# Ledger of designs, part 19: VH-VL binders against Sensor protein DivL (divL)

Target 1, 212 residues: Sensor protein DivL (divL), of Caulobacter vibrioides (q9rqq9r547to758)
Amino acid sequence: NVSYELRTPLTTIIGYSELLERADGISERGRNHVAAVRAAATQLARSIDDVLDMAQIDAGEMALEIEDIRVSDLLLNAQERALKDAQLGGVTLAVECEEDVGLIRGDGKRLAQTLDHLVENALRQTPPGGRVTLSARRALGEVRLDVSDTGRGVPFHVQAHIFDRFVGRDRGGPGLGLALVKALVELHGGWVALESEPGNGSTFTCHLPETQ
Short names: E, the ipSAE of ESMFold2; O, the ipSAE of OpenDDE; V2, 0.75 times the mean of E and O plus 0.25 times the DockQ between their complexes.

## First folded at step 15 (VH-VL; framework fv_ustekinumab)

Design p3 (from k2 with heavy chain S104E, light chain S93R; at its last look DockQ between E and O 0.67; V2 from the best seeds 0.00; counts 0 for: pae E 2.4 > 2)
Fold by ESMFold2, look of step 15:
Structure p3 (fold): chain C 212 residues (1-212), chain A 123 residues (1-123), chain B 107 residues (1-107)
Amino acid sequence: as target 1 above (212 residues)
Amino acid sequence: EVQLVQSGAEVKKPGESLKISCKGSGYSFTDYWIAWVRQMPGKGLDWIGIIYPRDSDTRYSPSFQGQVTMSVDKSITTAYLQWNSLKASDTAMYYCAREGYDSEGWYDAFDIWGQGTLVTVSS
Amino acid sequence: DIQMTQSPSSLSASVGDRVTITCRASQSISDYLAWYQQKPEKAPKSLIYAASSLESGVPSRFSGSGSGTDFTLTISSLQPEDFATYYCQQSYRLPYTFGQGTKLEIK
């Protein structure tokens, strides 16, 4: 199938790149080139996974496995998964959630995936010394999950289009991470929002209804 | 190769209409804002506005609002700048430029520029 | 609108000199500043974005610094091909605005 056809050569490229990074006789410039190839291949593999997930959602083939999820655990687990990346980037990664928020009904795996994409985006935007905060609140029959950063923010004209799918890209991220966040939240019957001022960070909010 | 290629120089009289073009190639045209910038003879750069080709979201400088129209044709990856009635004061070089961005920040400089279209309006 | 003021308006310097051009914003723009080089009869070329980040292919003798309202472009060892006009531009808020330009002439 198409998934197998794409992943097999990428796995080979990533594997050989790792071997070359540790090989004897590679110059420092050669090692830097191999590291760049490995980073690009890893990012491409993630982009392919995002495309496949989007395709499943578009085809109606992604059925959510709804369960009771403690919101505080959801946030703490996302923090744990990203803690090393945050430390390497010099960014404080915090969770601010009281037990009063309680439980939500949702697909734990897909909500974790959603938070992971938002945290990855926040870490990319936040210089060393900055802060990323995972938080949640309950209001108006919904739970709101927030990922806030103290990064560069989003230009005002870009904010209207931040969740658009990018079918091609010049540089940077895969171009589908935020679009996938939107798709996964909408599959839960919710919606996503952004609040940002340039130079003053960003807050991405997932609005999740309580009755899913 | 990523590039913006603009239409050729124009010589016009006051009151005539004009539409100049900017064709993008080598990248996904609908994923990037396209700006227009004016440079009057011997002067600096003036930002005219910016348009998002995917849905034609358009933002004009107040100085140019109502004086020009920006548009796109996605099927041929081309942006346009149009006047219904040229004035002598419209004589200038007009550039299109792409707003760039990356995963480490919203790159909000113009990373790719067209070669420019000289518009001369005289009696 | 955010006004961008460059100084000096023109400058003469010799090959090998260190040159500094300044740009002042009328209000804080964080690091949302770009520098462009424009040679006669050519389109502008991006040199620096986000106040201090070099565009790919730009010689390392170019550097940018500053945040808030005051920014500088520095050429550490001037070369003959650096004869050009330099513009700063804020991208903090629409409408985007440019400085009036600094014309750099090689003595």
Scores: ipSAE 0.507, ipTM 0.772, lowest interface PAE 2.4, mean pLDDT 87
Fold by OpenDDE, look of step 15:
Structure p3 (fold): chain C 212 residues (1-212), chain A 123 residues (1-123), chain B 107 residues (1-107)
Amino acid sequence: as target 1 above (212 residues)
Amino acid sequence: EVQLVQSGAEVKKPGESLKISCKGSGYSFTDYWIAWVRQMPGKGLDWIGIIYPRDSDTRYSPSFQGQVTMSVDKSITTAYLQWNSLKASDTAMYYCAREGYDSEGWYDAFDIWGQGTLVTVSS
Amino acid sequence: DIQMTQSPSSLSASVGDRVTITCRASQSISDYLAWYQQKPEKAPKSLIYAASSLESGVPSRFSGSGSGTDFTLTISSLQPEDFATYYCQQSYRLPYTFGQGTKLEIK
């Protein structure tokens, strides 16, 4: 199992890095280096997961575990997971969930993964003092999940291709994150959309059916 | 190494057709928009258009719309700019350039440039 | 189309000088502004993107500032290799447009 072979050593690296960060007798410089190693390993783990998940989806082998999910909890949990990064970036991370949005049928893990990617992208695009907002509403037989940011937006000609799979990031750029978002949402029978204007932020929307 | 390599200089007569090329290497060709820029002798830079190699989504400057055609052959990671009928006024240096990503992952400036193709159109 | 106007069109300076080039957009372009350097018979080279971000490998003596309509490229201490023509370019919306260029010559 390739996944296991890659995840195991990364877990080890991350774990020991964390231990070293808390260890006594380490210089500040040393702690910074350890933190960098941990961060890099964590990022690598995420990247690997994305690649593997995408491959699984492409192979038609990803089965969703459908359950009743409270939408408000889904957003709040995503907020909680990203709170530290938002704080470090000086970005306000807010949740605006309509009361009684209720439940949806879906895979909680995969929807959480979807929100995490969207929030991560939003935070990257939002300068200090900005705002990222997670919101949800029910309308027209669907639940709409929005991740909005007050960042620099997306150029118009790029918007139609924003969910493409990007492989060659020689200088950074988008990876598989947004492509995975699209794939996961579509697995749920939904669709994704982007509304954005350069200089005026972006809103990524996941349109999910109420029932599976 | 990431680079764009353009075809050699062209000397043409008015009315002739021409297709110049820009080959990308060292990176995922289909992941980056390729722009074409004209520079007339002793003049500034004029944006011609931009093409997305993945699906050949093309956007032209209004000034160049209908005057040139951009295309891509993904199999050989090459972008093309072509004229059906050259004019003397088409004499210029033509550059292809990759629209790169910023550190946060969005499109931004032209970070990689071809060396340019000099096109001379004269009777 | 968004018009980009550079100032000055040309200037002369000496090695070690502080040089400032300005670029004005006909409308707000937020921070979608890039600066390029072009030497004779060479392709343009990216210097600054997103108005103030330094391109990889570009010396720190180069800096960009501004937002909205007014932008500035600054060379803190001019070096011999910096004599060239500089262009600003907006990427706010299509069609992309360049400034007319600023030729920086040796005094």
Scores: ipSAE 0.853, ipTM 0.930, lowest interface PAE 0.6, mean pLDDT 94
ESMFold2 (binder alone), look of step 15: mean pLDDT 91; pTM 0.938

Design p4 (from k2 with heavy chain A109Y; at its last look DockQ between E and O 0.76; V2 from the best seeds 0.00; counts 0 for: pae E 2.2 > 2)
Fold by OpenDDE, look of step 15:
Structure p4 (fold): chain C 212 residues (1-212), chain A 123 residues (1-123), chain B 107 residues (1-107)
Amino acid sequence: as target 1 above (212 residues)
Amino acid sequence: EVQLVQSGAEVKKPGESLKISCKGSGYSFTDYWIAWVRQMPGKGLDWIGIIYPRDSDTRYSPSFQGQVTMSVDKSITTAYLQWNSLKASDTAMYYCAREGYDSSGWYDYFDIWGQGTLVTVSS
Amino acid sequence: DIQMTQSPSSLSASVGDRVTITCRASQSISDYLAWYQQKPEKAPKSLIYAASSLESGVPSRFSGSGSGTDFTLTISSLQPEDFATYYCQQSYSLPYTFGQGTKLEIK
């Protein structure tokens, strides 16, 4: 299992890096280096997961584990996972979920993964003092999940291609994150959309059917 | 190394056709838009258009619409700019440039430039 | 189309001088503004993007500021290699447009 072979050593690197960060007697400079190693390893792990997941999807081998998911919990959990990064970036991370949104049939893990990518993207786009909002509503036989940001938006000509697979990250490009979002949502029988205006932020929308 | 390498200088007569090239290397060619920029002798920079190599989505400046054609051959990571009938007024330096993106991941400037192709059109 | 107007069109300065070049957009372009340096018979080189972000490898003496319609490129202490023509460019909307350029010459 390639996934296991790659994840195991990365878990080790991350774990020991964390231990060193908390260790006594290490210099500030040393702590910074350890933090960098941890960050790099974490990023690599994420990238590997994305690549493997995409490959699995391409092969038609990703099976969804469908369950009843409380949409509000889905958003709140995503908020919680991203809270630290939002704080570090000086960005307000809010959840706006209608009380009556209720449940959706879907794969909780994959929907969480979808939100994580969208939130991560939003946080990258949003300067300090800005806002990222997770929201959900039910209408027209679907559940709509929105991740909105008050960032600089997306150039108009790029918007049609925003969910493309970007394999080159020589300058820290979007990578596979948004492509994976599209793929995961489509696996659920839904579709994704972007509404954005340069200078006025962006809203990424996942349109999901109420039932599978 | 990330670079764009353009074809050599061209000397043409009015009415002739021309296709110049811009080859990308050192990066994922299909991930970045390629723009073309004209610079007439002793003048400033004029944006011609931009093309997305992945699917050849093209956007032209209104000033250049119908005057030139942008294309791409992904198999050799090369972008092209072509004229069907050159005019003397087409004499200029032509640059290709990669539209890069900032640290946040969105496109908004030209981070890599070709060395330029000088096109001279005279009778 | 969005018009970009640079000022001045040309200026003379000495090594060590603080130099400021301005660029004004005909409408708000948020921070979708880049600065380029071009030396004679050379391709333009990216200096600043997103109005104030320094391109990798560019000396820290270069800085960009501004948002909306008014933007500034500053060279804190002019070096001999900085004598060139500078261009601003908006990427807010298509068609992309450049300023007319500012030629920085040796006094």
Scores: ipSAE 0.857, ipTM 0.931, lowest interface PAE 0.6, mean pLDDT 94
Fold by ESMFold2, look of step 15:
Structure p4 (fold): chain C 212 residues (1-212), chain A 123 residues (1-123), chain B 107 residues (1-107)
Amino acid sequence: as target 1 above (212 residues)
Amino acid sequence: EVQLVQSGAEVKKPGESLKISCKGSGYSFTDYWIAWVRQMPGKGLDWIGIIYPRDSDTRYSPSFQGQVTMSVDKSITTAYLQWNSLKASDTAMYYCAREGYDSSGWYDYFDIWGQGTLVTVSS
Amino acid sequence: DIQMTQSPSSLSASVGDRVTITCRASQSISDYLAWYQQKPEKAPKSLIYAASSLESGVPSRFSGSGSGTDFTLTISSLQPEDFATYYCQQSYSLPYTFGQGTKLEIK
């Protein structure tokens, strides 16, 4: 209910901005301003949800709802959810998943959330003309989910702290999203790694234990 | 207002110790690297190193390793640059700077600078 | 260490002139390059980051370009307040390094 209290005014703002975008008599400049308001309110709502999810994890109150999940579907659904943002940013968003990866045991909602944060970060890192690739492989007793980008990469000294909470929050950085990725993957018994060289893109890998 | 405020000018003799300060305000101090930069009189800028206040992760330029110590006190949002034994060659202006973010949230430039602390070491 | 070489070391120009300053890195630094302006007795201030992105509040007469090893800072129409020393700085890898500076004198 703290969730309801925080999200209700944002839902109202988003709703009225949608009505204004479709209303007669709004100038093109006015529609652009309303679209910006809607985008900001939507992002704030996501940030609030991240804070609440992180608080639930900290309190030990988030229980995973485990199911069989087809890995290829997980990646394709993440691609579909981000396709519009990728197109607006001029970035190619691709999925590369081998047939034999098959199924994993996990919480579909939370794994989708994990991928959404990783894809959002990859798209922010990648200038127009670049590429973001979601891929998966089964190896060494794990399923590994990769989100790779051809963006700016991560400076070496930053890599040690990239999963810290609230990184760059004051100036619009990744904020809580990567910390939440780490927490959600760890709830599944896994771990997250980064491979990056500045100027040569980044690959975030979620290592999820095999559930055969 | 985001700002870094440094301690005042110092006049010292060789062999004396010194600790100069850089107080950050108006932002989340533990979420940004703090750099120290030296500028010798009439010369350019030399990067001394950076420190991450959250855990004191510290990276020095090889030219300054062992010559100076960086530290932080998170409780008063203050970074320090310290010498055990000053030399005349330490005479310079010393700046602290916050390592800023680009639009992607990664560090790659110094967006906020302190006003500088002039350190003069002479016999 | 990555060496940053600025050219020229100094120049004089008149108000309204177009000025360019170059910076070369000893190896590729992608777009991890910043430009700073420093006036006498003052701290440096950021002008450009990520090679071409203007810092907030910097006049649009300033622009940056380049990637890899070769970078330029351009002032399209020089103003009296642009008298200063300009530094480039790579942030590709530690230790960070600065160019030696370019002193711009306004006639």
Scores: ipSAE 0.554, ipTM 0.799, lowest interface PAE 2.2, mean pLDDT 88
ESMFold2 (binder alone), look of step 15: mean pLDDT 91; pTM 0.936

## First folded at step 17 (VH-VL; framework fv_ustekinumab)

Design q1 (from p2 with light chain A34N; at its last look DockQ between E and O 0.84; V2 from the best seeds 0.00; counts 0 for: pae E 2.01 > 2)
Fold by ESMFold2, look of step 17:
Structure q1 (fold): chain C 212 residues (1-212), chain A 123 residues (1-123), chain B 107 residues (1-107)
Amino acid sequence: as target 1 above (212 residues)
Amino acid sequence: EVQLVQSGAEVKKPGESLKISCKGSGYSFTDYWIAWVRQMPGKGLDWIGIIYPRDSDTRYSPSFQGQVTMSVDKSITTAYLQWNSLKASDTAMYYCAREGYDSSGWYDAFDIWGQGTLVTVSS
Amino acid sequence: DIQMTQSPSSLSASVGDRVTITCRASQSISDYLNWYQQKPEKAPKSLIYAASSLESGVPSRFSGSGSGTDFTLTISSLQPEDFATYYCQQTYSLPYTFGQGTKLEIK
């Protein structure tokens, strides 16, 4: 399909960029150029996947594969996937999960994807020396997953629209990631919320019902 | 080419109505807030308000609340500023601007400005 | 509303000079401060956002600094095209507010 046709050339570009970064005889400036190409291609591949996932959801074609998911493992695996990026950005990435949260019924792949987008957003907003915290708690009738950061926060007028689809960003930005978070959580029968004060960080919360 | 193009200069009498326009092109119009800014002759910049084209969410400066109306027509990617009854004190240059954002994705600085519409209100 | 006070109101300088303009907020605005340049009969142009980040295409002789309540715009070596009026703006909360402006004139 269309997704396969777009991914193949990007995988090739990423692969050859990796080979060039390790090749003998390339100048240091050349290695920097190749690293920039690799980063751009990786970001483009991610954006393409997000667009295709959103299109599947819009068409009603994404079906969740529900299983028992240990919430602590979900958070720890998300931390592990983002730890290198957090360290490169000088940001502490922590997990705080209550003992009694236990299991949730959900699609492990899609919940992981949801957390990855929230963590990526939090890391992007948080300057060096800051902190991003993944946490969870069980409230009667639902499990709440929180991604909290100590970054710039969200301007008050933007907060009402933070989960809107932002296609065609000129300088970069949240893109489709937060819109996809909302869509995936809603497929699980849940909802997303934001608490933020400008200059004092943000907390994004996924409310996931125990019964769908 | 990302741009905002405003309607031409207006000369009006007190009590008349007026609607000026700001047409956006070269970008996704519904993804960005549009602001209006007033500059009276020889004076600084006054923020009038901001409107989100997707749902017409509108926020006015308290000093302009009830004095003007902001609106959008998404089908022609155009924002409007409107007076029902002009006063001589409305004489000013009026700018529209797009709220931009950085890699963090928050609306912040006005990165694209219209050329301005001069409104003159005199007896 | 958050009041923004610029200093000085006007300034005379020569080409090649180092120029600083200050902006003070009536309360902490973190780094939610922007700088604009406006030439006569023209729309303002964005120079700096988030207190210190240069807009694309702005010459490196422009720099911004500060956080909280006190901010500065610096032009390291003044060029003929830099004679203009400069405005700071806070975007911490609505209503957005501008400083009164600083007119930079040829000495």
Scores: ipSAE 0.565, ipTM 0.803, lowest interface PAE 2.0, mean pLDDT 88
Fold by OpenDDE, look of step 17:
Structure q1 (fold): chain C 212 residues (1-212), chain A 123 residues (1-123), chain B 107 residues (1-107)
Amino acid sequence: as target 1 above (212 residues)
Amino acid sequence: EVQLVQSGAEVKKPGESLKISCKGSGYSFTDYWIAWVRQMPGKGLDWIGIIYPRDSDTRYSPSFQGQVTMSVDKSITTAYLQWNSLKASDTAMYYCAREGYDSSGWYDAFDIWGQGTLVTVSS
Amino acid sequence: DIQMTQSPSSLSASVGDRVTITCRASQSISDYLNWYQQKPEKAPKSLIYAASSLESGVPSRFSGSGSGTDFTLTISSLQPEDFATYYCQQTYSLPYTFGQGTKLEIK
């Protein structure tokens, strides 16, 4: 209910912002302001969703809807959702899925959400001309989902804490996104990992069991 | 307002122990690493170490390893730097600083500094 | 440890001058380079982070450039309040290390 009350006005703001961006007779400066409003509203919506989802998880109230999911489709759909943002950022967004990855049992919505957060993080970290790669492989009784970027990487001392819940965003910190990724993957009985080196990008890995 | 406020100047003798403090306010204290920096009189900046208040993960400069101890009290959003036995060579200004996020969302620079604590050690 | 070397150690300039300070790392640090300004008896102040990003509230006359091993801090038109000591810092790896500083004095 609270979610609905918060999402409704944001949806309205976003919608009207989009309409104004396409409107005739608006100055370039005006269009930029509208775009900024849209971006801010979109970010707020995401933040609210993250907070609410985390609260639900903490309360033990988030139940997974388990189904058979084609892993390749999962990656491709994530790519599609992020394609526009990647293009705007001048980043190449690629999918590399091995042929025999097949199906996994999991919650399609929550896995999609997981990938979205990882991809969004990757795109944020990757400068123009860089690359973000979604990949998947099956090995050792698990399905591994990777989101790799060619960004500036993560400082070594920060890596152990990268999935922590960050509340303060006075300068645009990572927020709850990665914490939510960890929580969602763990709900699936899996675990998350980071491999990164400053200056050489990052790879976030979701290790998911083949069976739920 | 985001700020770090350090404890007052200290005058000590060699061999004495000392614990100075750095209190954070105006932000989520547990979300940011706190670094300590030494500046000897008329000299440059020396990084001592850094501590993560959330779980007290600590990293020391090799030059300061075993010479000082960093700690935090999250309940009062305060970081500490401690000496068990001061030396005359410890005379310096000591700064605490918050390692802030960059525009991309990672820890990067010391964006907030304490006003410094002057420590004077003399016989 | 990564050594940071600034050049020059001291510099005299006049108001309105273009000033350039260089910082060199002993190995590649990508863009993990920060610049700080310190005035006498004051704490350092962050100017530039990630080699070229201007800290909030810092005048636009300050700029940073470089990647890898060579970095530059530039003040396009020196103002009276800019006379201070400047430090570069690498945050590529621990231990963090600072340059020895560049003292900018009035000519």
Scores: ipSAE 0.844, ipTM 0.923, lowest interface PAE 0.6, mean pLDDT 94
ESMFold2 (binder alone), look of step 17: mean pLDDT 92; pTM 0.943

Design q2 (from p2 with heavy chain S28T; at its last look DockQ between E and O 0.79; V2 from the best seeds 0.78)
Fold by OpenDDE, look of step 17:
Structure q2 (fold): chain C 212 residues (1-212), chain A 123 residues (1-123), chain B 107 residues (1-107)
Amino acid sequence: as target 1 above (212 residues)
Amino acid sequence: EVQLVQSGAEVKKPGESLKISCKGSGYTFTDYWIAWVRQMPGKGLDWIGIIYPRDSDTRYSPSFQGQVTMSVDKSITTAYLQWNSLKASDTAMYYCAREGYDSSGWYDAFDIWGQGTLVTVSS
Amino acid sequence: DIQMTQSPSSLSASVGDRVTITCRASQSISDYLAWYQQKPEKAPKSLIYAASSLESGVPSRFSGSGSGTDFTLTISSLQPEDFATYYCQQTYSLPYTFGQGTKLEIK
């Protein structure tokens, strides 16, 4: 119930911030301040969700609701959710899904959450004029979901630890997002991987089994 | 306040062993790599190596490989640099430094430095 | 290993001057370049990261630019407290390497 107690006021802050952003008679400076408040509240909400979800996973209390999921829809929906942020960041957000990918069995909500975290990370890493690509392919008895970016990449020595749980946020560290991605994918019986080179972007891959 | 505090100056003879320390405070110690840097008297900066406190993943400069050992004690948020047998040429200032995150959220530069530990090795 | 070459090795300037220090990498390091300031008997202080990003608390008269192999640290108007030695560092790959340093002295 702690979740509800934290989420409710944040929802309120976000909602009113949005209303103020659209209000008449507010100065540009005022709008910028409101936007900052909205952004901060949204980030806090996400952080709280990540912490709570991770705690639930750690406790072994997160059960997957398995269903048939159209992979193409999964990617397209993720694209749609992130489109505004991509546009604001001047980043092209593309989907490349092969026609033969078809369906997978998994938890739609959790896979969507996984993609959202990966896309958010990618967008954060990608400068204006860059590109983030969501892709999927079926091969070798698994479905592979890729989120690629043309950002700064990941330092070589950090790559092995990229999915660690980071709690420090003094400079906007990676937080729990990628750790959660790993946990959620592993709950599906899959595994995650990173291919990256500094200066040449990154590709995060979720390897998911065709059947649960 | 985020800071790294190093142990005091050392005066040693050749052949002696030495272990100097670097204690982190004000931040999550296990989230940041700790680097060691040598500065010989009147000279520039030499990167020794870097260690990840969470699992003690260590990477050494080829020039220092086998010459020193990095370690950490997470329970007291302290990093260590040690020599088994000091040489006169080891005389230098030694800094520990935290590899901080960049604006995008990845490790990039040394944003926090210890005050340095002066090591003097002479007969 | 990636070699970092700074120029000049030493520089004399006056308060109020515009100062430029360059750093060249032996290979492309994208924007993985940091600048540090070190005063005598003090630890280095981080100035710039990611080639052009200013560290928190660093005066705006400091700026970094460049990508690939050529980088520049600029002090728009030199202040008395800016006389020090400056180092560039590549953070592209291990082993990390520093430039040989640029000593900025008062004219």
Scores: ipSAE 0.860, ipTM 0.935, lowest interface PAE 0.6, mean pLDDT 94
Fold by ESMFold2, look of step 17:
Structure q2 (fold): chain C 212 residues (1-212), chain A 123 residues (1-123), chain B 107 residues (1-107)
Amino acid sequence: as target 1 above (212 residues)
Amino acid sequence: EVQLVQSGAEVKKPGESLKISCKGSGYTFTDYWIAWVRQMPGKGLDWIGIIYPRDSDTRYSPSFQGQVTMSVDKSITTAYLQWNSLKASDTAMYYCAREGYDSSGWYDAFDIWGQGTLVTVSS
Amino acid sequence: DIQMTQSPSSLSASVGDRVTITCRASQSISDYLAWYQQKPEKAPKSLIYAASSLESGVPSRFSGSGSGTDFTLTISSLQPEDFATYYCQQTYSLPYTFGQGTKLEIK
């Protein structure tokens, strides 16, 4: 119930910011300030939702709504949702998915949420001119979803802790997004891995069983 | 504001034990690695090691392995550097520092430093 | 361990001068390089991270460049408060290592 108390004022701020961005008579500088407010409020709303989702998972109260999901559509939809952010950051966002990957059984909303967090992380790590690739393959009773970037990579001593619940974001950082990725993939009976070398980008892999 | 506040200067004799502290405030202590750095009088900076407060994952410079112990008490957001038996060569300024992050992710520089604790070991 | 070598070890300059301090790593460290300023009896202060990114509150006369093994810190127009010792640090892998320092003195 804390979510409704916090989300209502944020929705109001986001809504009024959007109205102001479209209003006549607002200077370009004013429009830029309003856009920054809306972006910050939107990010805060996502952080609140992540906290609440994590709490629901910890309480054993999140039930997946399993359906047949076309893997290629899952990746293409994630690409479409992030395309504007990738363009603003000067990053190429690509999808590489073979036709024969086909379908998986999973919760479409939660798998989309998982990919969105991974893509957001990849874009944050990848400077202009870089590349983020969404890909998938099917092997031995599982589907592997990969989000790969050409960014800075992850320092060696941090890699084992990358999925921790980082709640303090006074200077940025991963936040709860990667912890939620791990939790959501584990709810599907899968597991998540990182392969990274500092200076050589990162690949996050979700291992999802074919039957759920 | 984000701060690391260290315990006061120490004057000790060889063979004595010592534990100095570094209290973090204004941020989520368990999200950030805490490093210890030694500066001998008139010399440069030596990295001693780094500790992750959430689970006490601890990494020492080979030069300091076995010579000091780093620890944390996350309930009071405090990191410690500890000697069982001080030597005259331990005379130095000791800093704690936080390994930072930014909006681009991990930047791995020490963005916040404690004020230092001067340790003097003489007979 | 990755060795960091700074040059010069000391430098005399006047207010208004442009100065450049270099730092060389014994192996590639990508852009995992930080620069610190330390004034006498003070803790180091972070200036630059990721080789070229300026910390908040650091004046724009400071800049960093380089990648791989060769890095530079440049101060475009020295101010009186810039006379200090400067250290580079690799942050690529543990153990972290610092350069020996460059003492920048008033001429």
Scores: ipSAE 0.706, ipTM 0.848, lowest interface PAE 1.2, mean pLDDT 89
ESMFold2 (binder alone), look of step 17: mean pLDDT 91; pTM 0.936

